# Designs tried in a protein design chat: VH-VL binders against Uncharacterized protein At4g17700. Part 4

Target 1, 164 residues: Uncharacterized protein At4g17700, of Arabidopsis thaliana (Mouse-ear cress) (o23610)
Amino acid sequence: MEEYEFLVRVREAGGFDIEHLMDTKPSSCVIGCREFDNNDDYNAHIVLFARMGIHKYNMIQGTNLQLSCVEKYNYRSPRVYSAFYITLIAKDPDACNSLVTFQTRVVEEGFNMTKLSCNIARPKPGPQENAALPRHSVDLEPVDVFYKGSLPEWPPEDAFNDNI

## First folded at step 14 (VH-VL; from x03 with heavy chain D54E)

Design y03
Fold by OpenDDE, fold request of step 19:
Structure y03 (fold): chain C 164 residues (1-164), chain A 118 residues (1-118), chain B 107 residues (1-107)
Amino acid sequence: as target 1 above (164 residues)
Amino acid sequence: EVQLVESGGGVVQPGRSLRLSCSASGFTFSDWAMSWVRQAPGKGLEWVAYIKYEGSNKYYADSVKGRFTISRDNSKNTLFLQMDSLRPEDTGVYFCARERDYEWFDYWGQGTPVTVSS
Amino acid sequence: DIQMTQSPSSLSASVGDRVTITCRASQGIYSYLTWYQQTPGKAPKLLIYDASTLETGVPSRFSGSGSGTDYTFTISSLQPEDIATYYCQQYYNLPYTFGQGTKLQIT
C-alpha cells in the first residue's frame, strides 16, 4: 500500500477511530494510536490540547463543557508538524453534568508549541452522522481569532482542574 | 524568509527536453515535500509532480507520467523537473511549491515560463 | 480523479461587498481543501487550508466553510487589493486537483 493510499483511509475514517487500519500501515507512515495514560509525562501536552479543543468549542457555541478525561489519541507526525486526534469525555454543567464524547484535532508546528491550531472541536457524531466530515460553523469570528499564528489566550488553570 | 526561485524555462520545439530547477532557501529543505504545479496561459493550476523528503516517493499527474522526472538535491537545496518529449500542451508557467506531507502548498515560487511550439 | 467545480468563473463586485465563491468536489473530500489567491503575474498565495483555517497573516475578511462535497469561500468586505483569481484545491487524494478558478474584479 502506498503512503497516500493509507492516508486516504485514515482521512476517510476521520482520524479518530483508526485502530482497525493500523495492521496495514506502511512503515513510512508516522501514524500511531495511543491509549491515554496519566502516568506518562508526554500526556501533559495532550491534556493541554484537549483543553484547547474544549475551550474553542465553548467559545464558538457558548457552552461550558468541562474536560472529564482523555480516552485516547492518535497522532500523525511528519517532519514539520504533529497532528493529534484526541477523543475525550466532557461533562456539561448546564445539562445536569451529563457526559459527552468529544473529539478534537490539534496540530503542533515548530518546536515547543510555537504554533498550535485546532480545526476539529466537536461532540462525537452519532452513528448516523458521518464522523469523518468536519462541520464548520458559518460564524467564524471566534475560530479566526483562535487560528491566528500566536497562541490563543488560555483559560485560567483552575478552570480545568477536573479529574483527568 | 522562505524563498523559492524557479529557473530553466524557455522556448523549445516539440519532442525536445528541458530541465527546470528550483532553488530553495529560508528553511530546512529536506524536511519538506516538494511539488511542481503548472499553469497554461490564461488557464488554471495543474499539479504536475510530487517528491518526498529524500526522494523515496515520487508521484506524477497522468498527463506527464513517463515523460517528466522529478528529483531533488538536498545538499544544494534544489528541486528539479526533467521534462522529456515535450508537447505543446506542456506550455505554461511552472511553479515549484513547498508542500506539507501530502497536504497543501504553503509557499510558491514566481514560476518559470515554458513554451513548446513548432 | 476528483473533479473540483468552482463557481462562478468570474465575478464583479463593489468595494465593501460580500463575495462568495463555491467549490464542489465530485466526491467527499473531508475538508481537505485549500483556497489560493493569485494576482496577475504572481505566484499563488495560500489563504485557507483544511477548508476553514485561515493562514497566518491573511486578513480576517477571508473565510472558508463547508463539508463533504460543498465548500464556500467568502470575503466579508471586498477591498481593492483583493482583485485576483481564486482557486480551490483538494488534497484528500492524489492527484491533487484544482477548481477552474474565479476571476474577481472590482466595479
Scores: ipSAE 0.893, ipTM 0.959, lowest interface PAE 0.5, mean pLDDT 92
Fold by ESMFold2, fold request of step 19:
Structure y03 (fold): chain C 164 residues (1-164), chain A 118 residues (1-118), chain B 107 residues (1-107)
Amino acid sequence: as target 1 above (164 residues)
Amino acid sequence: EVQLVESGGGVVQPGRSLRLSCSASGFTFSDWAMSWVRQAPGKGLEWVAYIKYEGSNKYYADSVKGRFTISRDNSKNTLFLQMDSLRPEDTGVYFCARERDYEWFDYWGQGTPVTVSS
Amino acid sequence: DIQMTQSPSSLSASVGDRVTITCRASQGIYSYLTWYQQTPGKAPKLLIYDASTLETGVPSRFSGSGSGTDYTFTISSLQPEDIATYYCQQYYNLPYTFGQGTKLQIT
């Protein structure tokens, strides 16, 4: 299949749940998937990106969700940017520490993470909610001002100790 | 500062050929996918052709398949459109535009006019 | 091919008015939609991408919204420099396709 046809299938799936499509990926596509288990160390940057999404959601919605773990991410890395579709579990202290499956899309532009933006940050919607919400809602804004500057190359190991 | 400058347009008779060029500066050309988009006089915009940043994937609108060839020379920061077997319906202003690979056009050139008439 | 139907085809309004332009896709495009402004004799200029995200340097009076097949572009308070033709474009799939354009004039 053509590269753009595969990309259309990824877009139809919303970008977060695409593992079932990967058997048909053309070799020219720069899309990958990573799933985590309880024995994996996280990529240093993925924890930061997950926290960016939660932070943006908390700021806009007035909530206090906290990162519990990262379940998986998909990424697309053409030469001028990398986009990460991250599925994570957040803990809601205001709901008796209940767990919420959460989705965030973070885009890294430039070399050495000179600009980061988050354009999706939400609890994972149900089928009806997903159909009613725009893919890129107006309540999502780039987190450009808050995260400008150099990011740590490797966060401390205790940064992964948020109730995994 | 990003610049895209088209050239090579002109007035030609049907059945003849033209080669358009788009000179890029102010960014790393070899990292960007490129497209040609045209606009007939007094009409809207029509996408013509796409080329991936390393030149591996090329796609064409049905109206130009088999007649037009998109290409690039990344060492010279130049995008090309070879237009063969030109028809009056190909008349318009031709823009080059850059994209982040199947995404929006964030910068357009000023365009080069092409007129195909008997 | 995904057909983009834009309305109205032309529009006249006064300075300070709220202006709304709509764009309908022949199928769902999952917010893979841009809005461009084209002033006479000039190349199109990107205003909005991802249906609702403003490009850097675009005034906040411009906004976009919508999902599925139905998308809306709004100018909250029309200014004299906004005289142009406005186009929506889907980039969900190839071929990329544009709406027919909306010519905006000030009375």
Scores: ipSAE 0.619, ipTM 0.833, lowest interface PAE 1.6, mean pLDDT 85

## First folded at step 15 (VH-VL)

Design z03 (from y03 with light chain S31N T53N)
Fold by OpenDDE, look of step 16:
Structure z03 (fold): chain C 164 residues (1-164), chain A 118 residues (1-118), chain B 107 residues (1-107)
Amino acid sequence: as target 1 above (164 residues)
Amino acid sequence: EVQLVESGGGVVQPGRSLRLSCSASGFTFSDWAMSWVRQAPGKGLEWVAYIKYEGSNKYYADSVKGRFTISRDNSKNTLFLQMDSLRPEDTGVYFCARERDYEWFDYWGQGTPVTVSS
Amino acid sequence: DIQMTQSPSSLSASVGDRVTITCRASQGIYNYLTWYQQTPGKAPKLLIYDASNLETGVPSRFSGSGSGTDYTFTISSLQPEDIATYYCQQYYNLPYTFGQGTKLQIT
């Protein structure tokens, strides 16, 4: 399979559920699937990215979803950037702490998190499967070395309209 | 500042060959895929060829496959397009463009003109 | 190959007007769409990527939206410096393909 053909398959799958494609992944494709491990200190940035996605969604939609756990994340890391496709479980305190599967895509460009973008932040599309109880609670104590503090407010979608 | 400067364009007869160059600066050249995109006079843009970081992967538009060869010299920060068996329909401005890994073109050169005519 | 149908081919509007350009793909391209601006004799300039993401340094009056096969490029308030030809491009699959372009003029 050609490299670009594999990417098309990944894109068709949406990037979040691509485990079934990985057996056909060309060696040249820097794409991976990871189960989230709370014990891995290197996953602190994934938690940050997960929080970023939830925060964006909350600010735009007026919700108050809370990160419960990260289930898995996929990544695509060509030489100049890294994209993370994170699947997480969020609690909705406005809905009796019901669980919702949430998806977010965060892109890190440059070294040391010089530029972060979040272009996908939403509940998982489709029939909401009864989210299983979180295996592990997210440890919020670990802080990324490059980001400390609360996330800034996210501007509304129309905030940058140049309307005179 | 990212800069791409094309050269090597000119006027040639059909069936002849031409070699284009693109000099890159302001970024780590080998970390980026590169493409050639052309524009016929008064027409739109047409992707021509793609080359990955180390040149291991190359792709071509059907219109130029078998006639054009894309290559690069990372030690010289230079992208090349060898154009053989040129046709009048190959006439246009040829742009080199910096490409994310099979994604969009974020920087373009000013282009070099190629004219194929009898 | 994926065909990109761009409309209109040409457009005239006044300064301050809202301008809309559309691009339709022959198949779903999953937001893998870019918008470029090209002024005469100049290199194309990236404006929008991934259908709706504004490139750094690009004025906020430019925006993109859409999904599936249908995408829209918008200038909220047309400025004199926006005179150019605009192109959509899909990068969902090879070969990369462009719309025919929209030549934008100011009346």
Scores: ipSAE 0.850, ipTM 0.953, lowest interface PAE 0.5, mean pLDDT 92
Fold by ESMFold2, look of step 16:
Structure z03 (fold): chain C 164 residues (1-164), chain A 118 residues (1-118), chain B 107 residues (1-107)
Amino acid sequence: as target 1 above (164 residues)
Amino acid sequence: EVQLVESGGGVVQPGRSLRLSCSASGFTFSDWAMSWVRQAPGKGLEWVAYIKYEGSNKYYADSVKGRFTISRDNSKNTLFLQMDSLRPEDTGVYFCARERDYEWFDYWGQGTPVTVSS
Amino acid sequence: DIQMTQSPSSLSASVGDRVTITCRASQGIYNYLTWYQQTPGKAPKLLIYDASNLETGVPSRFSGSGSGTDYTFTISSLQPEDIATYYCQQYYNLPYTFGQGTKLQIT
């Protein structure tokens, strides 16, 4: 089908950089794109997901990257989950506030943020562009109680195995 | 608790037909894509067929295309596999599996055995 | 079709051992890979999705890694209940394909 074949092309592109495909998207396909400029407000849940990806990367790599702005995201929302491919600019305080283009994939299950997972959190592969200015600063954005309560928990400690 | 229960398997001769059913409970069946996956005795897993949550898209492995038909009745939370022109190579345990629309299988039924032999 | 080749096809190990199973795809699959555990006589159980994410309730001794065509599944400290056959599966492209399986035996 046209929908599945388009999905394969999106997967081949890696999910993050698909603008060149969108003119060929079938009308039945449930993939959307948003690019931000300086006069757009960010969706609150996208900021949460961006911070979640950065937080996971920081914990694994021992870094302190900070969200500077969100450049764009693509999403696919089948009926039981939403998957978001977010491209953002992170600031590295430990490298003289240098800017890093960063990618994260976040999946929301249950649409009420019952479960969030992040399976991609990385600096964008290939040449990094020098981002002259952030599109939108989020360094001082307030986070309401709901989003703080929905932030990802790090992997829980497994229960002791009785055989261990 | 998610449950998938297959039924309708049995022993049949080559060229005959079987209809498998999978009853689903513990989740909103009409929101989920479904697949059939089979396993020959002592062998690995082989995906057989896929159906989208509203039943509009169906895909089949080449080994069963034209002989098997996947379908669903969302009002009865039931997935079906009509297996026609059965061959000895179709022998195996048939599992129904829940998937997130072209992704992996997060819940599987216990399977129903199908044996095709003379 | 994307062929998935697991290695080894069978192995034996002792309780407490580190076990590593590899899965190679015939083309890049961009982390669209899942690991299943199948206990004898039972249905497969999802352990790891998206190459590296543990499913809820899966013990932390299980892990997955890899990229491109090469993926690895690891049990950091083998337990008696881990006797099973393990399968990788790609879901990058239809038809979904599984590795041949790795039968894990415990001394």
Scores: ipSAE 0.353, ipTM 0.712, lowest interface PAE 3.6, mean pLDDT 83

Design z04 (from y03 with heavy chain D31E)
Fold by OpenDDE, look of step 17:
Structure z04 (fold): chain C 164 residues (1-164), chain A 118 residues (1-118), chain B 107 residues (1-107)
Amino acid sequence: as target 1 above (164 residues)
Amino acid sequence: EVQLVESGGGVVQPGRSLRLSCSASGFTFSEWAMSWVRQAPGKGLEWVAYIKYEGSNKYYADSVKGRFTISRDNSKNTLFLQMDSLRPEDTGVYFCARERDYEWFDYWGQGTPVTVSS
Amino acid sequence: DIQMTQSPSSLSASVGDRVTITCRASQGIYSYLTWYQQTPGKAPKLLIYDASTLETGVPSRFSGSGSGTDYTFTISSLQPEDIATYYCQQYYNLPYTFGQGTKLQIT
């Protein structure tokens, strides 16, 4: 299998649940699946990225989801960036602390998190929904010309200091 | 600052060969995949060829497969496109573009014109 | 190959207008879509990737949206410097394919 072909398969699978593809992964593909391990050195920034996704979703949806735990994450790490596909459990205090499986895609560019982007931040789609679509969690609606609200600011650094 | 500068374009007759070069600077060349994209006069953009970091993987558009060869010299920060058996439909501006590992092109050169005519 | 159908091929608008360009893929491309700006005689410039992510340094008046096969590029308030041809491009699969382009002019 060609490298790009494998990548297409990963994309078709949505990037989050790709464990079944890994046996066919070409050696040239820097793609991996990881179970979240609290003893892993990568846990700190994975948790940060998880919180980033939740925060983005909350800002857009007006919700107050809270990170409960990270279940797993996949990564694609070519030479110049790393993309993380994180599956987590979030708690919804507005719904009697119900748990929801949450997915977020965070891309780190450069060294030391100089540039971060998050284009997927959403509850995991159900079986009837297309889980393979890497897009923003919400549909962008045109801003009303009469909208006078201010956009929420990115959370301060201390917003991500919870021990999970 | 990232810079890509194409050269080697010109006017050639059908069936002839031409070698394009792209000089890269402002970034670690060997860490990036590169592509050639061309634009026929007054037309849109067409991807031509892709090459990975060390040249291990190369891909071509069907329109140029078997005729064009993409290569690179990382020691000289230079991308090449050897164009053989040129056809009139190969006429256009050829851009080298820095590619994010099978993703988008974040930087482009100014392009070098290639004209194939009898 | 994935065909990208871009519309309109050309449009004219006034400064300050909202401009919308559409790109339709022949199959689902899962938001692996880029928008480029090309001014005459210049190299294409990356504006948006992953369908909706604004490239660093690109003005916020530019935006992208969409999913599946249908994607939209928007300029919220057209500026004189926005005169250019805009292209969508899918990078879901090889070969990479571009839309036909939209030539944007200011009236």
Scores: ipSAE 0.872, ipTM 0.949, lowest interface PAE 0.5, mean pLDDT 91
Fold by OpenDDE, fold request of step 19:
Structure z04 (fold): chain C 164 residues (1-164), chain A 118 residues (1-118), chain B 107 residues (1-107)
Amino acid sequence: as target 1 above (164 residues)
Amino acid sequence: EVQLVESGGGVVQPGRSLRLSCSASGFTFSEWAMSWVRQAPGKGLEWVAYIKYEGSNKYYADSVKGRFTISRDNSKNTLFLQMDSLRPEDTGVYFCARERDYEWFDYWGQGTPVTVSS
Amino acid sequence: DIQMTQSPSSLSASVGDRVTITCRASQGIYSYLTWYQQTPGKAPKLLIYDASTLETGVPSRFSGSGSGTDYTFTISSLQPEDIATYYCQQYYNLPYTFGQGTKLQIT
């Protein structure tokens, strides 16, 4: 299998639930699936990205979803960027603390989170919705660590101290 | 600043060969995939060829497969397109484009004109 | 190959007008779509990627939307400097394919 063909399959799957594809992954593809482990120091970034996705969604939809836990994340890391496909559980305090499976895609560009973008931030589509072609959510301008400009308000730093 | 500068274009007869070059600067060349995209006079854009970082993966449009060869010299920050068995339909401006790994083209050169005419 | 059908092929509008261009793919491309601007005699310029993400430095009057097979490019308020040909391009699969282009002029 060519690497672009594998990428097409990953894209068709939406990038989040691709575990079943990994046995056919070419060695040249820098794609991986990870179960979230709170003991991994790297997961601090994942939690940050998860919160970023939730925050974006809340800003757009006027909701107040809260991160409950990160279930898993996939990554694609070519040489110039890293994309993270994060599946998480969010709590809705406005709906009797109901839980919702949430998906977000965060792209990190640069060496130290110099540029972050989030182009997917949504509740996980249901089976019927999965049959439909993925919808792209309205994207905000990329978050630059050094440029705040007219970007939405960033969550406070202490919001990321919870090792969820 | 990212810069891509194409060269090597010209007027040739059908069946002849031509080699295009693209000089890259302002970024780490070896970390980026590169593509050639062409535009016939008064027409739209057509992807021609793709090459990955170290040249391990190359892909071509069907219209040029077997005739064109994409290559690169990372030590010289240069992309190449060897065009053999040129045809009149190959006439157009050839652009060098920086590509994210199987994604969009974020930077383009100004292009070099290629005319194949008897 | 994935065919990209872009419409209209040409468009004339006045300064300040809202302009909309559409692009339809022959199959679902899952928002792996780019919009480029090309002014006469110049190289294409990236405007939008992933169907709706605005490239850094691109004016906010440009926007993109859509999903599945149908995508739209919008200029909220046309400016004189926007005279150009616009192209959509899918990068969902190889070969990459472009729309036919939309030549935009100002009346």
Scores: ipSAE 0.889, ipTM 0.959, lowest interface PAE 0.5, mean pLDDT 92
Fold by ESMFold2, fold request of step 19:
Structure z04 (fold): chain C 164 residues (1-164), chain A 118 residues (1-118), chain B 107 residues (1-107)
Amino acid sequence: as target 1 above (164 residues)
Amino acid sequence: EVQLVESGGGVVQPGRSLRLSCSASGFTFSEWAMSWVRQAPGKGLEWVAYIKYEGSNKYYADSVKGRFTISRDNSKNTLFLQMDSLRPEDTGVYFCARERDYEWFDYWGQGTPVTVSS
Amino acid sequence: DIQMTQSPSSLSASVGDRVTITCRASQGIYSYLTWYQQTPGKAPKLLIYDASTLETGVPSRFSGSGSGTDYTFTISSLQPEDIATYYCQQYYNLPYTFGQGTKLQIT
């Protein structure tokens, strides 16, 4: 299968729910998937990116969603940028601490997180006849760099239940 | 500062060949995928060809498939378009553009004119 | 191939007017959509990608919206330097395809 054909399948699925496609991925394709459970430590920038998406959504929608955990992410890292499609669970204090499955796409450009942008930040759409149908991005405007220079230290796994 | 400069355009008769070059500077050329896009006089834009940053994947519009060949030399920061069996409908301005591997064109050259006529 | 239908083909407006251009894809393109500005005799310039994200340095009077098959480009307050032809382009799938263009003139 040609690389662009695989990419179209990923785009058709919305980028977030692609595990079923990975058997057909060409070796030249720089797409990966990671799923988490209670025993997994988060690595790299994923907590930062998850919080960035939630904060952008909160600012635009006037909500107060808080990160509870990251379920999974898919990433695509061609040489010029990395894009992360993150599925996470958020807690809504304004709705009796109900849990919301949330999706965010974060793009990292340049070395050492020089430019970060978030172009998808939304509650996961409800069930449909076809799995992985993407719906309405709430806020597609990018934000400038959250950080300059060094990567922040990642919190312990149990710290994800903190509000900050 | 990003710069893309096309060259090699001209006036040729149908059935002849022409080779376009695009010289890149101000960015790491070997990290970017590249495309050629053309614009017929007074008309809109038409994508022509794509090449991945290491040269491994090449794709063509149906209108040029089998006649045009895209290539690149990353050691010389140069993109090429070999155009064979030229037809009058290939007439237009040819732009090179950089892209983030199957994504948008964030920078375009100024273009080189190609005229195919008797 | 994904057909991109852009409307109107041309329009005239006064400085300060709100201008709206639409772009319709023949199938869903999941916001894999750009808007380009081409001033006469020049190369296209990227204004908006991902349907609604402004490229760095693009004035905030430009905006984009839409989803599925229907996308909209807006200039909130037209300026004299905005006279150009505007193109939408899908990059969801190869071949990349463009709308036919909207020529914007100042009255």
Scores: ipSAE 0.466, ipTM 0.754, lowest interface PAE 2.6, mean pLDDT 84
Fold by ESMFold2, look of step 15:
Structure z04 (fold): chain C 164 residues (1-164), chain A 118 residues (1-118), chain B 107 residues (1-107)
Amino acid sequence: as target 1 above (164 residues)
Amino acid sequence: EVQLVESGGGVVQPGRSLRLSCSASGFTFSEWAMSWVRQAPGKGLEWVAYIKYEGSNKYYADSVKGRFTISRDNSKNTLFLQMDSLRPEDTGVYFCARERDYEWFDYWGQGTPVTVSS
Amino acid sequence: DIQMTQSPSSLSASVGDRVTITCRASQGIYSYLTWYQQTPGKAPKLLIYDASTLETGVPSRFSGSGSGTDYTFTISSLQPEDIATYYCQQYYNLPYTFGQGTKLQIT
């Protein structure tokens, strides 16, 4: 199929659950699907992006969701940006530590994560959802990850008030 | 700063041809998809053609398919629109616009006018 | 093709007024929608993408909202420099399509 037709199918599915489409992907299309693998060098970046999405959601909704694990991610990498569609499990301490499947879209612009933005951050919608939630242009400070020595951790929310 | 400068517009008779150019500067042209968008006098905007950053995919509005050809020369930072078999309905201002590959147009040129009449 | 219908086609308002323009798509477009401002004789200028995200440098009096097929553009307090024609555009699918435009004038 044509590249734009495949992209429409990805968009209709929301970008997060697209594995069933991949055997029809045109070779010109720069979309990939990855199962989360802790041994992959890129996993630290995906964990950072997952935490960014949860943080944005918590800030907007006044919640306290915590990252439990990352399940999978899909990416689209045209020449000028990379977009990551991350599916993760969050824990809600205010609901008896119940688990919620959570979705976040993070866009990386520029070389070496010069700008990150989070466009989608939400509990996974039901099968009847017709459109993605409105995107929000919330930029976080650039962050150098300490992947070689430890898994990155998101700073506490009050760390930005006086640099801890 | 990003600049897109269209040229090659003019007044031509129906059935004739014109070739539009769009010179790009202030950004890495070869990383961006490009489109042509036109606007008839006193009318709204109509997308005309798209070309991928490598030049590998080209798409056209039905109203121009078979008559117009979009192309690019990434070594010269130039986008082209070859317009053959021109009709009075093709009259308008033609804008060059850049996009992030099937996304919004974040920068537009100032346009070049094309008039097709006897 | 996805048809985009704007309402109203023209609008007169006073400085300081709240202005609202709507855009309806013939099918769901999943918030793949932009709003452009065009001053006569000039190129369109991007104001809003992803239905609600303000482009850098655009004044905060401009906003966008909506989902599915129905989208809204708002100017919270009209200024003299806002006189223009406004267009919505879907970029969900090719061909890209625009609303017919809304001409905004000061009374």
Scores: ipSAE 0.628, ipTM 0.842, lowest interface PAE 1.6, mean pLDDT 84

